VHH binders against Lactate utilization protein C (lutC). Designs and how they scored, part 19

Target 1, 175 residues: Lactate utilization protein C (lutC), of Deinococcus radiodurans (q9rt57)
Amino acid sequence: PLSRAEILHQFEDRILDYGAAYTHVSAAELPGAIAKALGNARRVIVPAGIPAPWLTVGMDVLRDEPPLSHAELDRADAVLTGCAVAISETGTIILDHRADQGRRALSLIPDFHICVVREDQIVQTVREGVEAVAASVREGRPLTWLSGGSATSDIELVRVEGVHGPRRLQVIVVG
Below, E stands for the ipSAE of ESMFold2; O stands for the ipSAE of OpenDDE; V2 stands for 0.75 times the mean of E and O plus 0.25 times the DockQ between their complexes.

## First folded at step 13 (VHH; framework vhh_lunsekimig_d3)

Design y2 (from y1 with L98F; at its last look DockQ between E and O 0.70; V2 from the best seeds 0.00; counts 0 for: pae E 6.8 > 2)
Fold by OpenDDE, look of step 13:
Structure y2 (fold): chain B 175 residues (1-175), chain A 120 residues (1-120)
Amino acid sequence: as target 1 above (175 residues)
Amino acid sequence: EVQLVESGGGVVQPGGSLRLSCAASGFTVSAYRLYWYRQAAGIERELIASISSGGKTNYVDSVKGRFTISRDNSENTMYLQMNSLRAEDTGLYYCATFYSSSWPTRYDYWGQGTLVTVSS
């Protein structure tokens, strides 16, 4: 098994392989990192469970309460979420759509997804990832698995980006 | 301690082949992106190939189709298969990694290099 440091590094490397952006910051640096990731993005969808300190004054925060229409979600510049678990071997982020993640539409419609991952949420293997969300599955919660920005490959393994789901993914690891 | 040790260099005629090895110790190669560099006499060291922890490979144009970078996780070793060698491939070949033992600290690790000479 990999060491903890190696797991973190592997996760970073896999995220980068899929063309997603990656940064690792301390808790104190997280709001700044989110602001930086947003760049020119202003309209930001924010699940109810996102901690207030993560939000900066410059954000036009859109709360999904009551639920925003798909059109409204599509007009958003970005969505900010947490995650349930991340897997370093595949660079996969799993959402179980709890309060800090929001409903599944939030992870599918906005074109830019900023996902905050705590260090302790990162596991090495797919098996460990599945085990980590077992409770969510038993509860009947939907799962969304993210491995980079939205993309598909044809039979010739030519990658095509951005048909369903966000074309841009920014992963911010905090710890 | 992190170490990288290159081997497999030698003298070969144009059109020949060599297989370089980079034996890694002190870290798990499957967790890190690894790189091959080379340095010809009188010019700067250049990146020629990389392999990610996930196995994604990249090559500079000058070696595409001729060189293949690979990794054996069980042996904790990276390889560079060099085919159709040319005189311009002559140089000292280095393997490298940018290793992180504890965030945010990262270190650059290089081997001592293995010499590849392509000449008639």
Scores: ipSAE 0.804, ipTM 0.908, lowest interface PAE 0.5, mean pLDDT 92
Fold by ESMFold2, look of step 13:
Structure y2 (fold): chain B 175 residues (1-175), chain A 120 residues (1-120)
Amino acid sequence: as target 1 above (175 residues)
Amino acid sequence: EVQLVESGGGVVQPGGSLRLSCAASGFTVSAYRLYWYRQAAGIERELIASISSGGKTNYVDSVKGRFTISRDNSENTMYLQMNSLRAEDTGLYYCATFYSSSWPTRYDYWGQGTLVTVSS
């Protein structure tokens, strides 16, 4: 089994193979890292469960309460979410659509997704990842799997259709 | 201490083959992307091949179809099989990886190089 440092590096390597952007920052650096990832983009969908300290004054925050229309979602520059768990051996991030992630439409329609992953949410194996979301599956929550590489297979649970995610993904690991 | 040690260089004729090895110590190679670089005299060091932790390979155009990068995680070793060697492949070959023993610090690690000479 890999050490925590090795798991982190493996995750980075697989995310980069996926063609996504990757950075690792402290909690204090996180708002700056989000702002940097946005660059020229300012209209950001922010689900209700996102901690307020993650946000900076430069963001034009769009809330999904009341639910945004498809046109409003398509017009957004980015969506900011957390995640349920990430898997280092495959470069996979699993969303279970709790409050810090919001409904599936928020992760499907905007072309740019900024996904914050806590260091402690990264597990090594697919088995560990599936175990980490078992409660979400029992609750009937949809899962979204963001997976990398044509050389690896995506894992789809019975309640989730295959997805075509955003054209850009920025992963920010915090810890 | 992280160390990378290349071996297998030598003198070969054009059209010949060599297999380079990169023995790693001080870390578990299976978690890391590994790289081969080469440097001809007076030229900047260039990336020629890489292999991800999952085994995905990439090559520069000048070596595609002739060179094969591989890894043996049980031996903590990376390889470069070089076939159909040309005079332009002459140079010092380095293996490399990026490693962090603690976040947020990241280190670049290089071997000392192994010389490949394609002539006569």
Scores: ipSAE 0.039, ipTM 0.463, lowest interface PAE 6.8, mean pLDDT 83
ESMFold2 (binder alone), look of step 13: mean pLDDT 81; pTM 0.794

Design y3 (from y1 with L98F Y99T; at its last look DockQ between E and O 0.84; V2 from the best seeds 0.00; counts 0 for: pae E 6.6 > 2)
Fold by ESMFold2, look of step 13:
Order: structure tokens, then sequence, then C-alpha cells
Structure y3 (fold): chain B 175 residues (1-175), chain A 120 residues (1-120)
């Protein structure tokens, strides 16, 4: 089996091969990395469960309370979320839509998604990833699978009619 | 300790074939993007092929259709199948990998090279 360093490298390579951006930072560096990923973008959707230390000055925070309309989501520059688990062998990130991710529409409609992945949320295999979210499935939570391939899209992928997923993804691994 | 060791070089006539191997130790190749470079006498190394951890391959135009990069993760080994060899393919062939982590440090790892000579 792969070592932790090898799992992290595999995840990075698969994310880059998938066409997403990738960086790995310490917890202290995370707010700066989010700001850097945003560049000149300022209007950011931030779900209620996002830890306060992730946020920096200059960010125009949009909350989903009351729920944002489709048009409001489409006009946002980005959405910032955590995740439930990531899978290194496929470059897959699974969202179970807990408070740090918000409802599915927040991840599907905005064109730019910044996803924070803790180092300890990265597992090697699809089976390990499915096991990591088994409780969320039993609770009836929807799952969203972000990946470059169709191998995962037919298992737990949630689609919203008339909308498209983000064109840009920035993955920030922290730990 | 990380090591890359090339083998399989030799002398071959134009139009011939040769298979290079790159055996890795000290890390698991399945997690890494792997590269083949070549160096003709007196010039700098040039990238010729790469294979991602997920198996996506890329080639420079001069070798497309003639060379095939592959990996065998169970043997911790990468290969370069070289067909339709030309005199211009003569040189030292190196396998390489690089850390691609943004944090904290990037290192370059190279083999010592294996010589391929294409001559009539």
Amino acid sequence: as target 1 above (175 residues)
Amino acid sequence: EVQLVESGGGVVQPGGSLRLSCAASGFTVSAYRLYWYRQAAGIERELIASISSGGKTNYVDSVKGRFTISRDNSENTMYLQMNSLRAEDTGLYYCATFTSSSWPTRYDYWGQGTLVTVSS
C-alpha cells in the first residue's frame, strides 16, 4: 500500500491531470492560500459551517440564508467549501453536504469552486472513500462526487436538472 | 533512499526496436508522474515522454507514434518501448521523477542514464 506521502502525491497528480488547480499548505497558511486562489475575485459564497479562521479581509462573503436564487449563485465569483473525503487513486472529492459544504446547489451552480481538503480526509481507494461516507448515506444525505472521470458519476452522483457543475476547481490541501 | 536505475540500452540499427526499463526503489511509482528524457552528446537533456499517476501519457512530436511509455506498478518499474528508431534517437536516456508538492520542498530525482546508439 502507498505511504501517506505517496497518497498525497497521487492525489495531487490526479487532481492536476483532471484539470483542476492544486496547492498544499499549513493551517496557518490556509487563509492566504484561499485569498491567492481567488485573485481579484471577491464575491464568495461561504456556507455556514466554514471555520472562521479560513476567512480573510477583502472577501465579500455571501451567505445562503435566506437561500440564494439560481441567478444569485451564478453571479457569485466562487464558492468555498470543505469536503467529506477525497480519494487519491481517482482524484475524487466527495461532498456529503454537511454545514461546511451547504446544499448541493452551492457546489453545482457557481463557475469556480474552492474546495479545502484536510490531509487526513484523503484515502487511497474508492472503497475506502465509500466507507468513509457510509454514515452520511444512512442519514439520507445527498452525495456529490467531483472527479474527471465517469467511473464515479453513476454511483452516487447527484444532478440538478438545468444546471452545470463548476468550470474551475481549486483544491487546497491543508495539514 | 530514492533511486532510479535505467536499463535496456544498446546498439540497434535504424528501423529497429528497443525497450528501456526504469526500476525504482525508495518510493512507489504508482503515486508519481514519471518522465523519460534523452540527451544527445553536447546538448542539454530534453523531455520526450511522461506518464501520470493515472496513466495519461504525453509525448513530444518527434517520438509520437514510435515510442510508448508504460508502467508496471507491481514491479515498481516504468518502461519505454522504442520502435522505428532513427539515428537522431541516439543518446543517453534518463528516467526521472520530481516532487510536485507545493509544500514544503521540491526535489528532482534522476537515474544515471542508459545509452542508446542507433547506427548503420
Scores: ipSAE 0.032, ipTM 0.496, lowest interface PAE 6.6, mean pLDDT 83
Fold by OpenDDE, look of step 13:
Structure y3 (fold): chain B 175 residues (1-175), chain A 120 residues (1-120)
Amino acid sequence: as target 1 above (175 residues)
Amino acid sequence: EVQLVESGGGVVQPGGSLRLSCAASGFTVSAYRLYWYRQAAGIERELIASISSGGKTNYVDSVKGRFTISRDNSENTMYLQMNSLRAEDTGLYYCATFTSSSWPTRYDYWGQGTLVTVSS
């Protein structure tokens, strides 16, 4: 079994394999890391459960209350979310779309997804990941599994990006 | 303590093959991206191949099609199969790993190197 440190590192490495961006920061550094990740992005979709301290002055924050239209979501530069659980073996982030994550459309339409992951949300195995969201499943909550930026492969294994979700994924681990 | 120990180097004729090993201890190779570097006499050390913890491999152009990087998790060992060796492949070969890219601190670990000499 991997040590905790190794799990974190494995997760980072898997994220990088998908071509996603990765950073690890302390709680105090998180707002700055989010701002940095946004770069020139200004219009940011923010789920209701996102802590206010995560937001900076430079953000044009869009609240999904009432729910934004798909057109409005498409005009956004980025979406900022938490996660339910992350799996280091596959580099997968699972969303169960609780308050800090927002409804599923938020994870699908904006082209840039910034996902904040707490260290304690990272597990090693897919089995552990499934177990971690078992309660959400029993509640009938939808799940979204992210493994890097949105991409598909055809029969010739040619990878095409941005078909069914954000083309860009920034993972920020905090802890 | 993290240790990397290279082996398998030697003298080989052009067109020959060698298989290098990098035995890792103190960490689990399946959790880390591992690298092969080499340093020829009088020139700077260069990255030549990498294998991610997930098994994704990358090569510099000069070794593509000739070198294969692989890993055996059960043995906690990384390998470099070198085929069609050329004189310009001569050098000291190092395996390396880096414990972090950003947080909290980056640690670079290197082996002692194994010498590969390609000559007629």
Scores: ipSAE 0.822, ipTM 0.918, lowest interface PAE 0.5, mean pLDDT 92
ESMFold2 (binder alone), look of step 13: mean pLDDT 80; pTM 0.789

Design y4 (from y1 with S100T S101E; at its last look DockQ between E and O 0.53; V2 from the best seeds 0.00; counts 0 for: pae E 9.1 > 2)
Fold by OpenDDE, look of step 13:
Structure y4 (fold): chain B 175 residues (1-175), chain A 120 residues (1-120)
Amino acid sequence: as target 1 above (175 residues)
Amino acid sequence: EVQLVESGGGVVQPGGSLRLSCAASGFTVSAYRLYWYRQAAGIERELIASISSGGKTNYVDSVKGRFTISRDNSENTMYLQMNSLRAEDTGLYYCATLYTESWPTRYDYWGQGTLVTVSS
């Protein structure tokens, strides 16, 4: 098994392999990192469980309560979420769509997804990832597995980006 | 302690082949992106190939189709298969990695290099 440092590094490397953006910051630096990642994005969908300190004054926060229409979600500049677990071996982020993540539509329709991952949410193996969300599965919660920005490979394994889901993914590890 | 040790260099005629090895210790190669550099006499060191922890490879144009970077996780070793060697491939070849022992501190680590001479 890899050390924690190695797991973090592997996770970063895999995220980058998929063309997603990656940054690692302290808890104190997280709001700034989110703001930086947003850049010119202003309309940001924020699940109810997102901590208030993560939000900056410049954000036009869109709350999904009542649920936003798909058109409204599509007009958003970004969505900010947490995650359930991340897997370093594959660079995969799993969402179980709890309060800090929002419903599945939030992870599928906005074109820019900023995902905050705590260090302690990162595991090495797919098996560990599955085990980590076992409770969610038993509860009947939907799972969304993210491995980079939205992309599809044709029969010739030519990668096409942006077919379904966010074309841009920013991963921010905090710890 | 993180160490990288290159081997496999030598003298070869144009059109020949060599296989370089980079034996890594002190870290797990499957967790890190590894790089091959080379430095010809009188010019700056240049990146020529990389392999991610996931096995994604990249090459500079000058070596595409001729060089293959690979990794054996079980041996904790990276390789560079060099085919169709040219005189301009002559140089000291280095393997490298950006190692993170503890976030946020990371360092570049290099081997001592292995000399590749392509000459008729």
Scores: ipSAE 0.816, ipTM 0.919, lowest interface PAE 0.5, mean pLDDT 93
Fold by ESMFold2, look of step 13:
Structure y4 (fold): chain B 175 residues (1-175), chain A 120 residues (1-120)
Amino acid sequence: as target 1 above (175 residues)
Amino acid sequence: EVQLVESGGGVVQPGGSLRLSCAASGFTVSAYRLYWYRQAAGIERELIASISSGGKTNYVDSVKGRFTISRDNSENTMYLQMNSLRAEDTGLYYCATLYTESWPTRYDYWGQGTLVTVSS
């Protein structure tokens, strides 16, 4: 089994390997890192559970309350979410669609996804990742697996026809 | 202690081949992206090739098709096979990895370099 340092490096390597962007920052630096990832992008979908301190005054925050249409989601510059757990051996991020992530459409339709991962959410193996979301599965929550810069269906073996994941993924590890 | 040690440099004629090795100790390479850089006289070090932990390779255009980066995780070693060498490939070759235990702490690990001289 890998040490924590090796787990963090493996996660970074796997994320970079499939072409996503990666940075690791402190909690104090997180708002700046989000702003940097956005660059000149302004229209950002922000689920209700995202902490207000993560946001900067330069963002045009879009809420999904009332739900945004497919066209509105597609026109957004980015979506900002947390996650449930990340898996270093595969470079996988699992969303269980709690309030800091919002409904699946928010992670599937916008072209640019900024995903915040707490350092303590990173586990080494797929088995550990599945164990970490067992409660969410028992609660009947859908899961989304992000593994290659695009969102997938709830199960890798089942795909939703006509739905595309984002072409860009920025992972920000905080801790 | 984390160490990277390059070997295999030497003098070779244009069109010749060399194989460089980078032996790692103090950590296992299997979790890390590994890099080759080179430095010619009067020039900053430049990246020439990288290989991910999963074996995905990337090359700069000047070496693409002539150089092959590879890794052998069982020997804790990375290699650079250099074919069709040119005078412009002369320089000091370094292997490197980025080690980050946690932000803001970051370490770059570099070998001492191995000299490659391509001359007629």
Scores: ipSAE 0.006, ipTM 0.341, lowest interface PAE 9.1, mean pLDDT 82
ESMFold2 (binder alone), look of step 13: mean pLDDT 78; pTM 0.780

Design y5 (at its last read DockQ between E and O 0.41; V2 from the best seeds 0.00; counts 0 for: pae E 2.4 > 2)
Fold by ESMFold2, look of step 13:
Structure y5 (fold): chain B 175 residues (1-175), chain A 119 residues (1-119)
Amino acid sequence: as target 1 above (175 residues)
Amino acid sequence: EVQLVESGGGVVQPGGSLRLSCAASGFTVSAYRLYWYRQAAGIERELIASISSGGKTRYVDSVKGRFTISRDNSENTMYLQMNSLRAEDTGLYYCATLYSGWPDRYDYWGQGTLVTVSS
């Protein structure tokens, strides 16, 4: 099996290969990294489980309480989420839609997705990734797989060509 | 011990060719994105080429069409084939594995190999 350094290098390599942006920061630097990724974007969907210290002044924070309409989601500049697990060998991020991710519509409709991945959420193999979300599956939670990998490896992916999913992805690894 | 060791530098006339090698030890390159940088006297290191673990290559404009980056994972080695060399290509050539991690804790650099293009 790969070392932690090798896993992190592999994950970055795969993310960059499919055209997403990547950075790795400390917890203290995370709010600045989010702000940098946003640039001039102001309207940001922020699920309830996102820690308040991650947010900086200048965001027009949109809460999904009450639930945002499809039109409101489509007009947002970005969405900020955590994740359940990431897989280095494929550059895959799995969402299980807990509070720091919110319902699937929040990640599927906006054009720009900023996804925060804790370093300890990164595993090497698809098998390890599936094992990491086994409890979520048993609870009946939907899964969303974000990947630029082979279409056959992502047959459960709800986001496909011709659907208005995110055009851009920024991955921020923290830890 | 993680090491990157460049070799293949030397003196060559304009229009000539050189092949640089970067041998890795202490880790297996197959999982890594690999980079070539160069440094001319008095100038900061500049990225010139990269190759992903899957073999996708990128080049800066000044070397496109003249340089070819490649990898041989079975030999744990990366290469830079340098053709149509110009005086402006003179400098130290470094291979690297770089990571956007704070505080650069996973960056690894070679010591450099000197390329001199002169008559």
Scores: ipSAE 0.515, ipTM 0.811, lowest interface PAE 1.7, mean pLDDT 87
Fold by OpenDDE, fold request of step 21:
Structure y5 (fold): chain B 175 residues (1-175), chain A 119 residues (1-119)
Amino acid sequence: as target 1 above (175 residues)
Amino acid sequence: EVQLVESGGGVVQPGGSLRLSCAASGFTVSAYRLYWYRQAAGIERELIASISSGGKTRYVDSVKGRFTISRDNSENTMYLQMNSLRAEDTGLYYCATLYSGWPDRYDYWGQGTLVTVSS
């Protein structure tokens, strides 16, 4: 097995292979990193479980209560989420759609997804990832697996970009 | 200690082949993106190929179709298969990696291996 440092680096490298953006910051730097990632984006979908300190000055926070329509989700500039677990071996982020992630539509319809990943949420293997979300599965929670920005490999296992999901993915690792 | 050691260089005729090796120690190659550079006499060092931790490869146009970068995780070694060698391929070939010790990052280089393509 890889060391923790190597797992982090592998995860970064896999994210970059997808053409997604990656940054690693301390807890204190996280709000600044989110602001930087947003750039000119202002209308941000924010799940209820997102910590208040993550909300940046100037952010037009869009809450999903009452539930936003698909049109409203599509008009948003970005969605900000946490994650359940990340897998360095494949560069995959798994959502189990708890409070800091929101319902599945929030992660699929907006064109820009900013995903905050804690270092301790990153595991090496797919097996470890599955094990990490076992409780969520038992609870009947839906899972969404993100491997880079919008793409599909449903056709002959060839990756095609720009099909479904956010075309832009910013991964921010914090720790 | 992180270390990269290149080998496999030598003198070869135009159209010939060589296989370079980069033996890595002190880190796991499957976790890092690795690079091949080369430096011809009087010319600045140039990136010619890379292989990501996931096995995604990239080549500069001048070596596409002729060079193949690969990695053997079990040997912790990266390779560069060079076919259809040309005189312009002559140079010192370097293996490199960007080693992350967040928040610090370091680049590591081997000593290089000399490739001479001459008739």
Scores: ipSAE 0.833, ipTM 0.917, lowest interface PAE 0.5, mean pLDDT 93
ESMFold2 (binder alone), look of step 13: mean pLDDT 80; pTM 0.797
OpenDDE, look of step 13: ipSAE 0.805; ipTM 0.911
ESMFold2, look of step 14: ipSAE 0.500; ipTM 0.802
ESMFold2 (binder alone), look of step 14: mean pLDDT 80; pTM 0.794
OpenDDE, look of step 14: ipSAE 0.814; ipTM 0.917
ESMFold2, fold request of step 21: ipSAE 0.364, 0.388, 0.415; ipTM 0.732, 0.748, 0.757
ESMFold2 (binder alone), fold request of step 21: mean pLDDT 81, 80, 80; pTM 0.804, 0.796, 0.804
OpenDDE, fold request of step 21: ipSAE 0.807, 0.809; ipTM 0.914, 0.910
ESMFold2, last read: ipSAE 0.362, 0.407, 0.355; ipTM 0.724, 0.752, 0.730
ESMFold2 (binder alone), last read: mean pLDDT 81, 80, 80; pTM 0.805, 0.802, 0.802
OpenDDE, last read: ipSAE 0.825, 0.829, 0.813; ipTM 0.916, 0.918, 0.913

## First folded at step 14 (VHH; framework vhh_lunsekimig_d3)

Design yA (from y5 with S30D; at its last look DockQ between E and O 0.37; V2 from the best seeds 0.00; counts 0 for: pae E 2.6 > 2)
Fold by OpenDDE, look of step 14:
Structure yA (fold): chain B 175 residues (1-175), chain A 119 residues (1-119)
Amino acid sequence: as target 1 above (175 residues)
Amino acid sequence: EVQLVESGGGVVQPGGSLRLSCAASGFTVDAYRLYWYRQAAGIERELIASISSGGKTRYVDSVKGRFTISRDNSENTMYLQMNSLRAEDTGLYYCATLYSGWPDRYDYWGQGTLVTVSS
């Protein structure tokens, strides 16, 4: 098993291998990091349970309560979510779509996904990741597994980016 | 303590082969992206190959098809197989890693191993 520091570095490296963006900040730096990640993006979809401290001045925040239409989601510049667990071995982020993550549509329609991952949510192995969401599965909650930006390899076994879902992924580790 | 120790350098004729080793300690090699650099006399150190934690490899054009970077996790060692060596491959070869101990980041280098390609 890897040390905690090694797990964090492995996770970062995997995220970068997929071509996604990565940053690691303290809790106090998180709002600034989100603002920086957004750049010129202003219309931000947020799940109903997204923590208020994650929201920054300058965001045009659109809460998904009541649920926004697909057209509204498509017009957004970005979506901001938490996660259930992250796996360093594969660079995978798992959503179980609880309040801070929102419904699956939020992870599929907006073109830019900013995902905040707490440091303590990062595990090393796929097995550990599955175990971490076992309770969610028992509850009948859907799971979405993210391994970088949207891509498919179903044609000639060549990876093609941006076919479905967000083309851009920004991972922000906090803690 | 993180340490990198290169070995395997020597004198070879053009067209010859060498296998360099980078023995790592103080960290797990498959958790980090690792690099091979080289420095010829009077020239700035240059990156020539890398291997990610996931095993993705990258090469500069001058070594593509001739050099192969690999890793043995059980030995905690990175390798550079060098085939079809040329005079311009002569230099001091270094292995390196970027160690992340947030918020601090550290670069670690070995002492280098000398490769001389001459007729």
Scores: ipSAE 0.595, ipTM 0.840, lowest interface PAE 0.8, mean pLDDT 91
Fold by ESMFold2, look of step 14:
Structure yA (fold): chain B 175 residues (1-175), chain A 119 residues (1-119)
Amino acid sequence: as target 1 above (175 residues)
Amino acid sequence: EVQLVESGGGVVQPGGSLRLSCAASGFTVDAYRLYWYRQAAGIERELIASISSGGKTRYVDSVKGRFTISRDNSENTMYLQMNSLRAEDTGLYYCATLYSGWPDRYDYWGQGTLVTVSS
C-alpha cells in the first residue's frame, strides 16, 4: 500500500496528466487559493453548503436557491464545490451532490470548475472510493465522476456516471 | 533517509552527448512525477523536463528534440539523454520529485551533477 506522501504525489500526477490545475494549501490559505484560481472570473456559483470563510469580497456569488436556469448556469464564470472523495490511482474526484456540491447541473454546465478536496478525502483505490460513497448510493444520490479520458471505472454497488473532465478544472487540496 | 543521486555529468564538446542518471533510494519512484532541472551560474534553477508515473513526457522548448527523459521503475531510476549539446546547456543538473503544496518533506531534490559544454 502507498504511504500518504505517495498517495498525494500520485493524485497530483494523475490530475496534471489530464490537463487540470492542482495546488495543495493549508486551511488558512484556502480563500486566497480560490481567489487566485478565479483570476478575473467574477460570477461564481456557490452551493449552499460551501463554508462562508472560503469566499472573498471579490466574488459575485450566485446561489442556486431558487434554482438557476440553464442559461444562468451557462453564463456563470465558474462553480465552486467540495467533493465526496478523491481517488489517487486514477485521478478521479467523485461528487455525490450533497449541499457543498449542489445538484448535478451546477458541476456539468459551467466551463470552469474549482473543486476543493480535503486531504482526508483522498483514498488510493477505486474500491476505497466506492466504499466512501456507499451511503450516498444507498440513498439513491446521483454520482458524478470527474477524471481524464473517455472512461471511468464502474462498480455494481455504485451508480456511476463517468464524464470527461470539465473544460477547465482547478483542484485545490486543503489540509 | 530519502535520497536522489545524479550521475553522468562531465565535460563535453559542443554537439556532443551525455546521459544523466538519477537513482532513488529510501522510496520507490512508481507513484511519482519526476523532474529534471538545471542551474546556470548566477541564475535560478529552471525546469527542463518532466515525466509522469505512466511515462508521459514534457519538455521546455529550449531542449525539445535534443533531450529525452525516461524512467525505469524496476531500477528505481530516471534518465536524461542529452544530445546536440550547446554551451548554453552548461550548468548543474538536478533531479527531483516535487509536490505542489506546503514546503515540507514532500519535495525531494538531488545534489546535482555538473555538465560543462566547452570548445
Scores: ipSAE 0.392, ipTM 0.756, lowest interface PAE 2.6, mean pLDDT 86
ESMFold2 (binder alone), look of step 14: mean pLDDT 81; pTM 0.808

